# Miniprotein binders against q9bqp7: the designs that were tried, part 196

Target 1, 240 residues: q9bqp7
Amino acid sequence: VPQNWFPIFNPERSDKPNASDPSVPLKIPLQRNVIPSVTRVLQQTMTKQQVFLLERWKQRMILELGEDGFKEYTSNVFLQGKRFHEALESILSPQETLKERDENLLKSGYIESVQHILKDVSGVRALESAVQHETLNYIGLLDCVAEYQGKLCVIDWKTSEKPKPFIQSTFDNPLQVVAYMGAMNHDTNYSFQVQCGLIVVAYKDGSPAHPHFMDAELCSQYWTKWLLRLEEYTEKKKNQ

## First folded at step 16 (miniprotein)

Design gB1
Fold by OpenDDE base, second read of step 17:
Structure gB1 (fold): chain B 240 residues (1-240), chain A 88 residues (1-88)
Amino acid sequence: as target 1 above (240 residues)
Amino acid sequence: SPERLEEIIRKLEEAVKLFEEGKILLAKYILFDVLLELEELIEETGDPELEEILWEVLEALYLIEEGRPEEAIRILEEAIRRLEELIE
């Protein structure tokens, strides 16, 4: 049980979508501050075993691809991820933002993979927007807040070359999503609340993406785990 | 010890340069090599500052995977500065 319990949901915010027309999606810039990011907290609280497994994977990849091949592989993965997020932001942005959709960005297996998910996405409230939890003292940059199948969600887009059919296969991604939810729900820059999360795993070959929907109950469960990770991080920093 | 830190700094600078050139994979490879070198150095020295730098490099790698190379570069540049301060 976390020592410093804080709710994921804000009772002061009404779940009622303010009937105001879906205004331009919020894009709050991330402020560089001494405040740790969600990603930093998660990474620094990885177990020794998790770190070891990542290093072992790296060594294996280097053995298979060589050093230069591994470098090239990593660069391609990064570039593909970047292009995918840029393409999604362009797709989900209101049409009036005349940024000439680079047609080349839309021609990817990952974009093809998520097409069936995008059909169920509407009411975009935020894109690439910063969140800050003032009480728990962490920040993050969320990918998207939108309605998925009529439910307002924090949506996190992931790329994978391997199938991830189970939410458990998404590693710490559920923790990241609930961390963003909790921060947004208590960030004064946002007037609304989210109760659901969605992790979408897009595939390079264009095979249908796997949506991992997180209802309020599942989000609450992962929120408890997130709080424990945050406490561990805080304790580690005090001892340094 | 200073020589090892200088080598780590060199590798991080190279990684940043490669990112700026759009050679993301090569940059990632170098960052993974940096992680291994930092881990070895941490095991030998037990320096908590090096451990923090290790985590910053890991964060940068995570951001790269998330398609946020600009933020990753900023983190790496900060890590370089911190390492330089350790040599001084």
Scores: ipSAE 0.031, ipTM 0.456, lowest interface PAE 3.8, mean pLDDT 85
Fold by ESMFold2-Fast, scan of step 16:
Structure gB1 (fold): chain B 240 residues (1-240), chain A 88 residues (1-88)
Amino acid sequence: as target 1 above (240 residues)
Amino acid sequence: SPERLEEIIRKLEEAVKLFEEGKILLAKYILFDVLLELEELIEETGDPELEEILWEVLEALYLIEEGRPEEAIRILEEAIRRLEELIE
């Protein structure tokens, strides 16, 4: 797959706001299709190293917590992540600021962790919104598109539990971000251009979240790796 | 940041020593802790060099499972060297 045939950025689009841009953040629903999602592609093309790491983490947790304890732990990690994303969507949505929210969701350690990042986030253009790459035929559901420190970013919110971090799609976080970016830049439902990414890792204990900013050059580098993963998925699917 | 990398280096050195002593289970436990700490740092920093080092540690753990500890030790020693360069 020649990388120059499928650029991450769309030369026909501007990264600057214009009068046609919606004043309310976009929230396009994800529709079920035979077209693979970003998460599906990444899960089906995990390296032997990633598969081994995940399996060994699972075995260690089971040995420490027991089967029932492991089940409870993973269920709680999933629920915490879901609540964190729901709280962030509520906080960043203009329509929700005038309504009473679930106070308990807004007081989590994860939300405290991201407060200093949220101060630098403005100009929200999309929240929990579906993207589709029209030519490469993949879909995704991105968390947020907003300006971070004045730069329009695809923002991905992650949670980390210390001392036992949940290890799902760890190595693939930058690939996930650029896959969403490339899709959005070529999706007719959107009119703007995104050239930067931001991965925000929030901590359960309220410790300050780590922002991982990805400039245009870094996004182009990871886009190349994403195209390879997508090609692997396509070949694997053809063989099955 | 440097303090956390130094802690990871210390753990890798301990794991190498334990493998050389034939204490495979204890050494594997330490390597698994290293993998979790590297995963955490990668999530925090997005550093591709740390991601490659994690792959090396994971490969060493795989080699241990395959009964190839001498090759695993060589890879771990290379991982230590790379981490030391990141501190400098």
Scores: ipSAE 0.006, ipTM 0.198, lowest interface PAE 10.6, mean pLDDT 79

Design gB2
Fold by ESMFold2-Fast, scan of step 16:
Structure gB2 (fold): chain B 240 residues (1-240), chain A 88 residues (1-88)
Amino acid sequence: as target 1 above (240 residues)
Amino acid sequence: SPERLEEIIRKLEEAVKLFEEGKILLAKYILFDVLLELEELIEETGDPELEEILWRVVLALYLIEEGRPEEAIRILEEAIRRLEELIE
């Protein structure tokens, strides 16, 4: 699919705040239906290389941890990621009151890891919010839209346990970010334009998180790759 | 085209440097991008040498996950040399 027929950026929108923008961050709930999610599209269109690497990673982990140990490991990684996202949403919500639960979440190594990144984050416009590309017919749930070092970004928060990272997640992260960006830029529930992405990898031991900034040019390049994955998904669905 | 092969070489050289610096996650991002570009070129050209180069990049990623970064770097350097030979 030609990128110029389905642009990532909406020429009728500005990244500057306007009076109609809400003072509190948007949190539109994800309405599950027949329309595919970003994660579903990516999972169903993995390349042969991604499948091969993921399978090799699984086999290695099973050999090292056993089948039960592997299941426990993956479950714990999922739970830690969920708690990290909940803590970040609490920290970035300007109207949320401090609770004992919130205080406990803020003590994790992952939260310590991102402190230096959070100092550069302001102007939060959306948190854990649903996006839909009305023309391309896909949906997603993004983590955060905020200004990072003065630039409006789709921000994706990742946790990493350095010895055992998910290979697939690393590969698909930029595609996920631009898919959310393109959807938000064409979703009538939003009035602003996002042109940049940020992937933040936080570490369990509290060592400084790594920010991976994606400027407009890089986002456009990954948007072309996302459109290819979306077309592959649509074609695969038609042929089955 | 030679320009596309030169861009892949540049990315592989950057990935090697990042692995040597211990920046594993960023280096992996670059290698996965290289795999995608090589797959596209293979679809376009049918060149079996590009397929050999692709599997060397895959092997390097496997070696990184096995905790063998020195061998991974060596394999990536071999991939770079093979790509340079295709340009020349």
Scores: ipSAE 0.000, ipTM 0.146, lowest interface PAE 11.9, mean pLDDT 78
Fold by OpenDDE base, second read of step 17:
Order: sequence, then C-alpha cells, then structure tokens
Structure gB2 (fold): chain B 240 residues (1-240), chain A 88 residues (1-88)
Amino acid sequence: as target 1 above (240 residues)
Amino acid sequence: SPERLEEIIRKLEEAVKLFEEGKILLAKYILFDVLLELEELIEETGDPELEEILWRVVLALYLIEEGRPEEAIRILEEAIRRLEELIE
C-alpha cells in the first residue's frame, strides 16, 4: 500500500464532456525542470528482473542478427517509431493546422496497422502535450487524449515487429498511461478529466494493431502500482 | 551534437568514479540519466552506435544488480571509449 496515497481521478472535475468540442487539440510544451519525468521514474525503478529480461532479449537478438545487424535493427526501430508518432500527430491534428502532410510519412506499415483504430478515434483533446502533477511532483509528455469508441482516453502509441496481444506484454506502458492520466486530471492546464487509457500496438507489417483498453477499474489498479514506483524513486533520491 | 555526447561521457565518467568510491546507488541514478539522454539522441539521429552504447549501459546496470560492479565498470569504460570515437 502506498504511504502517500493520492487519487487518480479528480472529484472536482466533471466527467461530463463539456459540450464545447475543443476546436483545437492542446499542445502544452514540456518544460525542462528539476521535476522527474514519468519515464525517468519508471526507468530508475526497474527491477533486476526487468533489466535481466531486456539483456536476455538483446543477447538473443545479437545471436540472431549479429552485432552489426542488431545495431541496424535498433536504429531502424527508433527511426520508425519517431516517424510513426509524427505521422499520427499529423493525422490527428485538425485539417486547418495540417502542414503539408509529408506523404512519405503516411506510407508505412505502422500507419496501415492503426487504420482500424483511427476509425474509432474522435474528439481529439490533446496531442504531444505536457502534463504535470503538482502534488506528486512528476511530469510527462502524453501522445494523445481522444475519444476511443466514445470513451475519453489517454492514448499511447507503440510500435512493434512482433504481436503483443496481451497488456502484460507492454511492460511498464500501463503505468506510464495511468501516470499521465493522474497528472492530467490534476493539472490546472486541463479543464477535463480522463477515466480510461488505451495502449495501441502498431505493427510494421501492417497487420491490425492491438488495442489494449484500460477501463477506470484497471487504471485504478495500475495507479496504485505507479504510486509505489514513485515512492521508491523518491526514497532512492533521499538516500543519495 | 558533440556537446551532448561530451556531457554523456562526463556523466559516465562520474558514474565510474562513484562506483569506485562505493556509491553504487548514486552511480545508478547517473546511468539512468545517461540512458534517457542516449534514447533521445538515438531517436533524433538513428545512430546505431549510440544504440550499442545504450545497451552497454543497460548491461552495466544489470551487472551492478548481480553484484558484479567490476565488470560493470569495464563495460562503462568501453562505452566511454566508443563515445569518444564518435566525437572524433
């Protein structure tokens, strides 16, 4: 049980979608500050087991691809991920703000993969927007806040070459999503609340992406785990 | 930028020093900061050498957790060497 419990949801914010369709998605810039990011907290609180699994995966990949092949593979994965996020931001942005879509960015297997998900995405409220939890003292940059199948969600887009049909296969991604939710719900820059999360795993070969929907109950469960990670991080910082 | 790589080198050198002083926890924190900076650079540049360096830092963290700090230091020193070669 977390020692410093804080709610994921803000009781002062109405769950009622304010009828005013935000005409333009919010894009709050991330301020580089002494405040730890969600990613930093998660990385610094990785378990020995998680580190071991990552190393084991690396060794396996090197065995399969060779060292140079693995380097090339990793470089391509990062580049493709970046391009995918840029393409999604362009797609989800209002048409009036659409800079000339680089048609080349839209021609990817990952974009093809998420097409069926994008059909269910509407009411985009934020894109690549910073969130800050003032009380718990952490920040993050969320990918997207939008309605998925009529439910307002924090959406996190991921790329994979291999199928990830289970939410458990996304490692700490559920923690990242709920951390963003909790921060947004208590960030004064936002006037609305989110109760759901969505992790979308896009595939390079264009096969249908896997949506991992997180309802309010599941979000609350992961929120508790997030708080424990945050406490661990805080304790480690005090002992330095 | 060369400046960002130089800063990463500085942090890795500091981490190695802290390990040698027995300040393992503080060294780990620095290494995690290095991981974040490397990830950002890799995302920007797509440089496969930076990815290799990233994984060496991850391996070093693993070795530290396994109680093998001496081997971790060797891995970090190799990471520093590779970064220096990128700046040249």
Scores: ipSAE 0.012, ipTM 0.257, lowest interface PAE 9.0, mean pLDDT 84

Design gB3
Fold by OpenDDE base, second read of step 17:
Structure gB3 (fold): chain B 240 residues (1-240), chain A 88 residues (1-88)
Amino acid sequence: as target 1 above (240 residues)
Amino acid sequence: SPERLEEIIRKLEEAVKLFEEGKILLAKYILFDVLLELEELIEETGDPELWEILLRVLEALYLIEEGRPEEAIRILEEAIRRLEELIE
């Protein structure tokens, strides 16, 4: 049990969508401050075993591709991920629907992969927006807040390359999503709350993306794990 | 030991430069090499500061994969500074 328990959901915020749905998704800039990011907390609280597994994967990839091949592979993965997020932001942004979409950004296997998910996405409330948990003292940049199949979710978009695994196979993606949920639900910049999470894994070959829906119960379970990671991070920083 | 840290710093600086040039793949490759070198050094020394630096490099790689290279660069620059402090 976390020593510093805090609820993921804010009882002071109504679940009712206020009729004044902002016609424009929120995009709050990330402030540069001393407050740790969700990503920082998760990475600095990785176990030695998790680090070892990542290194082992790296070594294997270097053996298969060579050093230069691995460098090229890693750069391409990063670039593809960046372009995918940019394309999604463009697709989900109402304002950019009027601009000539860079057709090159939309012509990707990843975009093809998520098309069936995008059909179920509506009511976009935020895109690439910063969240801050004022009490627990962490920040993050969430990808998207929207309705998925009529449920308001924090949506996190991930890329996966088949058949080769990515380093992104950190089992911490659910923790990241609930951390963003908890922060948003208690961030004064937002007038609404979220009760669900969604992780979407897009594939390079255009095969149908996998949606991992997280209901309120599952989110609460991962929230407890997140709080433990945050406490571990805080303790580690006090001892430094 | 100082020579190995200097080499790690050099590689991180190169990675940052490559990111700034838009050569993300090459930068990632270098970062993976840095992780291996840091791991070896941690196994030899048991230095907790090097472990923290390793975790920051991992965070940078994560951010790169998330399409946030600018944030990754900031983390790498911090890692470089921390390594420089270990050599001094």
Scores: ipSAE 0.011, ipTM 0.268, lowest interface PAE 9.1, mean pLDDT 84
Fold by ESMFold2-Fast, scan of step 16:
Structure gB3 (fold): chain B 240 residues (1-240), chain A 88 residues (1-88)
Amino acid sequence: as target 1 above (240 residues)
Amino acid sequence: SPERLEEIIRKLEEAVKLFEEGKILLAKYILFDVLLELEELIEETGDPELWEILLRVLEALYLIEEGRPEEAIRILEEAIRRLEELIE
């Protein structure tokens, strides 16, 4: 049990929609400061196994593609991910008009892949929005908060190329989701409670995306692991 | 961004020193940390020059595993110079 244990859910908050909820999704900008981000904490506290697997993956990719091929491959995957997130924010934003939304720009394998998931997404409350845990002192930028099949979720969109997915990016995805959830639940800029998570893995060839739903109990389990990573990060910085 | 680049440079300099002292395991762990920091910065910026530097650091790790630390140190020193140019 972490010494700095703190609850993921806020007993003073409800996940039910109310009349005071904003009609436009929140988009609080991420302010750069010395408070560590979720991604920073996770990167600085990787297990020896995760570090070894990352190195092995990179070595294998370079051997298969060459240095220039690996650079091109990873740059393309990064750009595809960025464009996918931008397209999803556009699709889910209620403020975009038909004049501002080019339907042809939304035609990609990744967007095709998530169509069946998007049909079950409604009640968007936040998009590309900053969260801060005011007590535990960490920040993050979450992708989306919306109802998935009637349940309010922190939703994280991931891209995967077949047959070579980014192996390292999948390891800490549940921790990333619950870290955002705990922060949002205790961030004064937000008034609602999130108890569920959703990791959506979209595929380049348009094959159906895989949703990984995390109920409240699973989120609580990963939250304990996130607190251990945060404690490890804090101790590492104290000893530097 | 400049502050983060300076931190990466400091870590690379420490890794070089540790390799020269024969503290291979400690130096490798610092390089792993550098790789993770470069990946985060690349994710945020998309800077192709940072990808070149990341690949050079990775190459240095391979050379260390092959028992070629002098070549690895040379590559790391080159990476340090390239990062310094990005700050300037």
Scores: ipSAE 0.000, ipTM 0.106, lowest interface PAE 15.2, mean pLDDT 79

Design gB4
Fold by ESMFold2-Fast, scan of step 16:
Structure gB4 (fold): chain B 240 residues (1-240), chain A 88 residues (1-88)
Amino acid sequence: as target 1 above (240 residues)
Amino acid sequence: SPERLEEIIRKLEEAVKLFEEGKILLAKYILFDVLLELEELIEETGDPELEEILWRVLEALELIYEGRPEEAIRILEEAIRRLEELIE
């Protein structure tokens, strides 16, 4: 059990849209500060097993591609992920023109991969938007908040290159989603309640993306694990 | 994907035999292959049981590094049974 427990959901908020909600998705900019980001907390509190697997994967890739080839590969993975997120933000923005949307759809197999998921996404409320948990003191930049099959979700878009996915990104994805959810639910820049999550894993070859839906109960379970990781992070920083 | 689960089971059985024969290095390489294959299935399915099995295989690998192969083998045999249950 975490020592500094705090609820993920805000009982004073509703998941229903109201008349004062903006028609344009929110995009709060992320401000640089000393407060840790969700991704930093997760990276700094990896288990020994996660660190071992990451190091083993790295060594295997270096043996296959060489030092320079590995550097090029990792740079390309980063760039493709960045482009994928930029394309999704453009596609889901209500202000995008048809021409711009079509160009984004044709940019990569990743966009082809998510088409069937995008058909079920509507009511976008936030895109590439900063969240801050004022009480627990962490920040994050979430990808998207929208309705998926009628349920308001924090949606996280992930890219995977079959056959070489990253082990660490798979296991921490639910924690990342609930960390954003808990922050948003208690961030005064937002007025609504999110209780569900969705992790979408898109594939470079265009094969259908895998949606992993997280209901409120599952989100609550991962929230407890996130609180433990956050406590571990603060203790490590205090002792370093 | 029962065919992929069966392949993982086969590899785990091979690793157990190699550990029993004292061929530790070859068995370790097979376990690394199993870990990568499990991770791919977890990414595709989101199955928490597969995630638990992955962490159990990692525990077995750590026990091998500690010179405790008998305990490692028991964990790998447990992982095999759990994977067989998923096929059923």
Scores: ipSAE 0.006, ipTM 0.268, lowest interface PAE 10.2, mean pLDDT 80
Fold by OpenDDE base, second read of step 17:
Structure gB4 (fold): chain B 240 residues (1-240), chain A 88 residues (1-88)
Amino acid sequence: as target 1 above (240 residues)
Amino acid sequence: SPERLEEIIRKLEEAVKLFEEGKILLAKYILFDVLLELEELIEETGDPELEEILWRVLEALELIYEGRPEEAIRILEEAIRRLEELIE
């Protein structure tokens, strides 16, 4: 049990969309402060076993691709991920619907992969927007807040390359999502609350993306784990 | 000990260069090697500064996977500076 328990949901915020919800998605810039990011907290609290597994995977990839081949692979993966997020932001942004979409950004296997998910996405409230938890003292940049199948979710978009999807530590993705949810629900810059999370894994070959829906109960379970990671991080920093 | 840190610095510099050249995959592989080497050093020395550097390299890797290589490069450059200060 976390020593410093804090709720993921804010009882003072109504789940009802106020009629005054801005028609334009929020895009709050990330402020560079001494406050740790969600990503930083998760990375610094990885177990030795998790680090070891990542290293083993890397070594295996180097053995298969060579050092130069591995470097090229990682560069391409990164570039593809970036382009995918940029394309999604363009697709989900109401203002960019009027701009000549760079057709090259939209012609990707990843975009094809998520098409069936995008059909169920509506009511975009935030895109690439910063969140801050004032009490727990962490920040993050969330990809998207939107309705998925009529449920308001924090949506996190991930890319995976077949046949080796294991490069991405998918293990902490649920923690990242709930951390963003908890921060947003208590960030004064937001007037609404989220109760659900969604992780979407897009595939390079254009095969249908896999949606991992997180209901309020599952989010609450991962929230407890997140709080433990945050406490571990805080303790480690006090001893440093 | 200094020789091992110098090797880590060299690898990080190479990773940064590869990122600047758009060779992201190769850079990631080097960063994973750096993480392994740092972990070994941390197990041997228990140096809390090396632990912090390890976490910064991990953060950089995450940013790379998020499509933010420019931010990752900045973190790696800072990690290099911190390692150089340890040799000094």
Scores: ipSAE 0.013, ipTM 0.274, lowest interface PAE 8.4, mean pLDDT 84

Design gB5
Fold by OpenDDE base, second read of step 17:
Order: C-alpha cells, then sequence, then structure tokens
Structure gB5 (fold): chain B 240 residues (1-240), chain A 88 residues (1-88)
C-alpha cells in the first residue's frame, strides 16, 4: 500500500464535459521544471531485471545487425515513431488548423494500422498537451484525450514491429497512461476528468492495431502501482 | 577509470550529434552501447550516480521511441554534464 495515497479521480470534477468546452483541442506546452516527468519516474524505478532484459535485447540486436546496423535500426525506429505521432496529431486536429497535410506523412503502415481505431475516436479534447500533478509533483506530456467508442480516454499511441496482443506486453505503458490521467484530473488547466485509458499499438506492416482499453477499475489498479513507483523514485532522490 | 567515463561521454556526444542530424537509428545504437558500458561500470563500482545516469539514458531511449527526440537530447546533454562532473 502506498504511504502517500492520492486518488486518481477528482470527485470535484464532473464526468460530463461542460457544453462550454472549446471545440479546439487543448495543447498546453510542457514547462521546463525541476519536476520529474512520468517517463523519468518510470525509467529510474525499473527493476534490475528489466534493465538486464533490455541489455540482453540490445546485445542480441547488435549480434544480429552489427553495431552500425543496430544504429541504423534505432534511428529508423525513432524517425518512424516521430512521423507517426506527427501524422496522428494532424489527423486528429480540427480541419481549420490543418496545415497542408504532408501526404507523405499519411502514407505509412502505422497510419494504415490505426485506421480502424480512428473510426471509433471522436470528441478530441487535448493533443500533445502537458499535464502536471501539483500535489504528487510530477509532469507529463500526453498524446491525446478523446472519446473512444463513446468513453473519454487518455489515449497513448505506440509503434511496434512485433504483435502486442496483451496489455501485459506493453510493459510500463499502463502506468504511464494512469499517471497522465491522475495528473490531468487534478491539473487546474483542465476543466474535465477522464476515467478510462487506451493504449493503441500500431504495426509497421499495416496490420490492424491492437487497442488495449483500460476501464476505471483497471486504471485504479495500475494507479496504485504508479504511486508505489513514484514513492520509490522519491526515496531514491532523498538518499542521493 | 576516468578513461572509461570519457569514452561514455564521447559516445553520448556522438549520439546527440547524430540525433541533431536526424540519424536517429545510429544514435540509438550508440545509446545502447552506452548503457552496456554504464552497466559494467556500475557492477564494478556500485556508484549510485552512474545508476542515475543509466536511468537518464534509458529515459532518453524511451522518449526517442515515443517520437520526442528534443526531450531525449536534453536528457542526454544533462547526462553528459553529470558525467563530466564525475571526472573532475
Amino acid sequence: as target 1 above (240 residues)
Amino acid sequence: SPERLEEIIRKLEEAVKLFEEGKILLAKYILFDVLLELEELIEETGDPELEEILFEVLEALYLIEEGRPEEAIRILEEAIRRLEELIE
């Protein structure tokens, strides 16, 4: 049990978006603060086993591709991820803000992969927007807040070359999503709250993306795990 | 050894440069090599500062996978700074 328990949901906020919510998605810039990011907290609280597995994976990739091949692979993965997020932001942005869609950004296997998910996405409230939890003292940049199949979700878009059919295969991504949810629900820059999360794993070959929906109960379970990671991070920083 | 830390710094600087040039894959490969070298040093020294730097490099790799290279570069630059302070 976390020593410093804090609720993921804000009882003072209504679940119903006020009719006065701007039709334009929020895009709050990330402020450069001494406050740790969600990503930082998660990375610095990885287990020795998780670190070992990542290193083992790296060594295997270097053995298969060579050092230069591995460097090229990593650069390509990064570039593909960046382009995918840029394309999604362009697709999900209101038509009035549509800069000339670089048609080349839309021609990717990842975009093809998520088409069936995008059909169920509506009511975009935020895109690439910063969240801050003032009490728990962490920040993050969330990809998207929108309705998925009529439920308001924090949506996190992921790219993968390998199938991830189970939420457990997404490692700490569920923790990241609930961390963003909890921060947004208590961030004064937002007038609404979210009760659900969605992790979408897009595939390079254009095969249908896997949606990992997180209901309020599952979010609450991962929230407890997130709080434990945050406490561990805080303790490590005090001992330094 | 200071020499091993200097080599890690050199690799991180190269990774940052490669990112700035848009050579993301090559940069990632270098970062993975840095992780291995840091892990070896941590096993040998048990230095908690090196563990923190390892986690920062891991965070940078995560951000790269998330399509956030600018934030990754910032983290790597901070890691370089911290390593330089250890050599001094």
Scores: ipSAE 0.013, ipTM 0.290, lowest interface PAE 8.5, mean pLDDT 84
Fold by ESMFold2-Fast, scan of step 16:
Structure gB5 (fold): chain B 240 residues (1-240), chain A 88 residues (1-88)
Amino acid sequence: as target 1 above (240 residues)
Amino acid sequence: SPERLEEIIRKLEEAVKLFEEGKILLAKYILFDVLLELEELIEETGDPELEEILFEVLEALYLIEEGRPEEAIRILEEAIRRLEELIE
């Protein structure tokens, strides 16, 4: 059990819609300072096994593509992910808040991949929005909070290329989702409670995306693991 | 799928045999192939049991690098048993 255990869910909050809920999705800007982000905590506390797998993947890719090819590949993966998230934000935003849409953003294979998932998404409450855990002192930028098949979820959109998926796509994603969930549930900028998570893996070739739903029990289990990673990060920081 | 799990089991059994024969490099290449197949299957299914098995295979590779092959073989044999249970 973590030394500084803290609950993921806030007993003072409800997941039910109420009249005080915002009419448009929230988009709180991320303010960077010395407090750690979720991604920094996870990157700095990788296990020896995770580090080995990541280094193996890098060496394999460098051998296949060359050093310059690997740099171009990783740059393209980042750019594709960014465009995918921009397209999803545009699609999920209410018509009144939309700026001019780029037609090219809406035509990618990744967007084709998620069409069947998007049909089950409604009641969007937050998009590309900053969260801060005021007690545990970490920050994050979540992709989306919306109802998936009637359940309010933190939704994380991932891109992957078959047959060579990015090695991080499966390992720490549940921890990332519950970290955002716990932060949002205790962030005074938000008034609702999220108890479920959803990781959606979209494919470049338009193959159907894979949804990985996390119920409240599974979220609670991963939350304990996230608290252990946060504790490890804090201890490493003190020993520098 | 049961057929893909059976193929992974076969490769793990082959790797164990190669480690016992002292063919470390060849056995390691087979384990890397197993890791790629497990990564793909986890991406498709989201099965947390497969994720735990993937980390067992990674631990075995790490033990081999540390010169602890007897412990690595034990972990691989446990991974094989867990995969067999998933087929049943």
Scores: ipSAE 0.005, ipTM 0.209, lowest interface PAE 11.1, mean pLDDT 79

Design gB6
Fold by ESMFold2-Fast, scan of step 16:
Structure gB6 (fold): chain B 240 residues (1-240), chain A 88 residues (1-88)
Amino acid sequence: as target 1 above (240 residues)
Amino acid sequence: SPERLEEIIRKLEEAVKLFEEGKILLAKYILFDVLLELEELIEETGDPELEEILYEVFEALLLIEEGRPEEAIRILEEAIRRLEELIE
C-alpha cells in the first residue's frame, strides 16, 4: 500500500451545481514549474511490461512502415489527437464563433465516432483546464469535466487507429483520469467534487466510440495504484 | 469473438511447443503477435480478463529473456486455460 496515502474525494465538496459556480466552463492555464505533471510521472514509472510492449510495437511498426514512415505516422497521430481535442473543446464551449470553429476539425471520423457519447454529455464545468494537487505536489491538464448520463465525470478523450492502438493509452488511462480527479477535488481553483471518470476511445473510421465509465469504487481502486506510481517517481528523483 | 480467441489459443500452444523444442526466437515472434491481437481485443471489448491475460503473456516473455523458460511455459499454459474458459 502507499506510505503517504491521501484521499481522492473531498468531503467538503458537492457534485451538485452551486449558485456561485461560473456559468461558463473553467479553463485554468497550466503554469510550468518544478512540480511534475501526471504524464511525466506515468512516463517515468512505466513497468517493465509496458516498456517492453511499447518497444515491440515500435519495432513492428518500423518493420511495416520504414523509419521515415514510422516518424510520419507518429507525427500524424499526434496531430490528429490535437485536432480532435480542439474540435471537442469547440463543440462543448458555449461561446463558439466562426473564427473559433474550424470546419475541417469538425469533419474528422473521430468526431463522428463520438456523436452518440456527446448526446449524453451536459453541464460542462471545465475544458482544457489545469489542476494541481498542492499536498501531493503534481499537476495536470485535464480534457473535460461534465455530466455524462447525469453523473459528473472527469472525461478523457482518446483516439485509436484500429488495428494498431497505442499500448500506453490502454494501460495508464484510468490512472491519468483519477490523478486529475484527485487533484481537482483538492485544488482551490475548483469548488465541486468529481467522483466518476469516463475514458472515451474514438475511432478514425467513424465507428462508434467506446465509453469506459469508472464509478467511485473503481476510481478509488485506481487512485491507490496512482499513489504508488507517484511514490515510485518521487523515490527515483531522490536517487538521481 | 470466439473465433479470434481460438486463433490466439492455437498460437499460444504453438509457442509453448516451440519453446519446448528450443526454438526460442520463433516462439517469441509468435508471442509478440499474440500480444498485439490481445491488445486489439481489449480495445474492442474492455474485458479486464483479457487485460490480465495479456500481462501474463508479457510476463512469460520477460521470463524467457531472463533464461527461465519452464516458468514462462507454466504461465502460458495458464493463459491458454483462461482463454478456453472465456470461450465457454
Scores: ipSAE 0.007, ipTM 0.250, lowest interface PAE 9.2, mean pLDDT 80

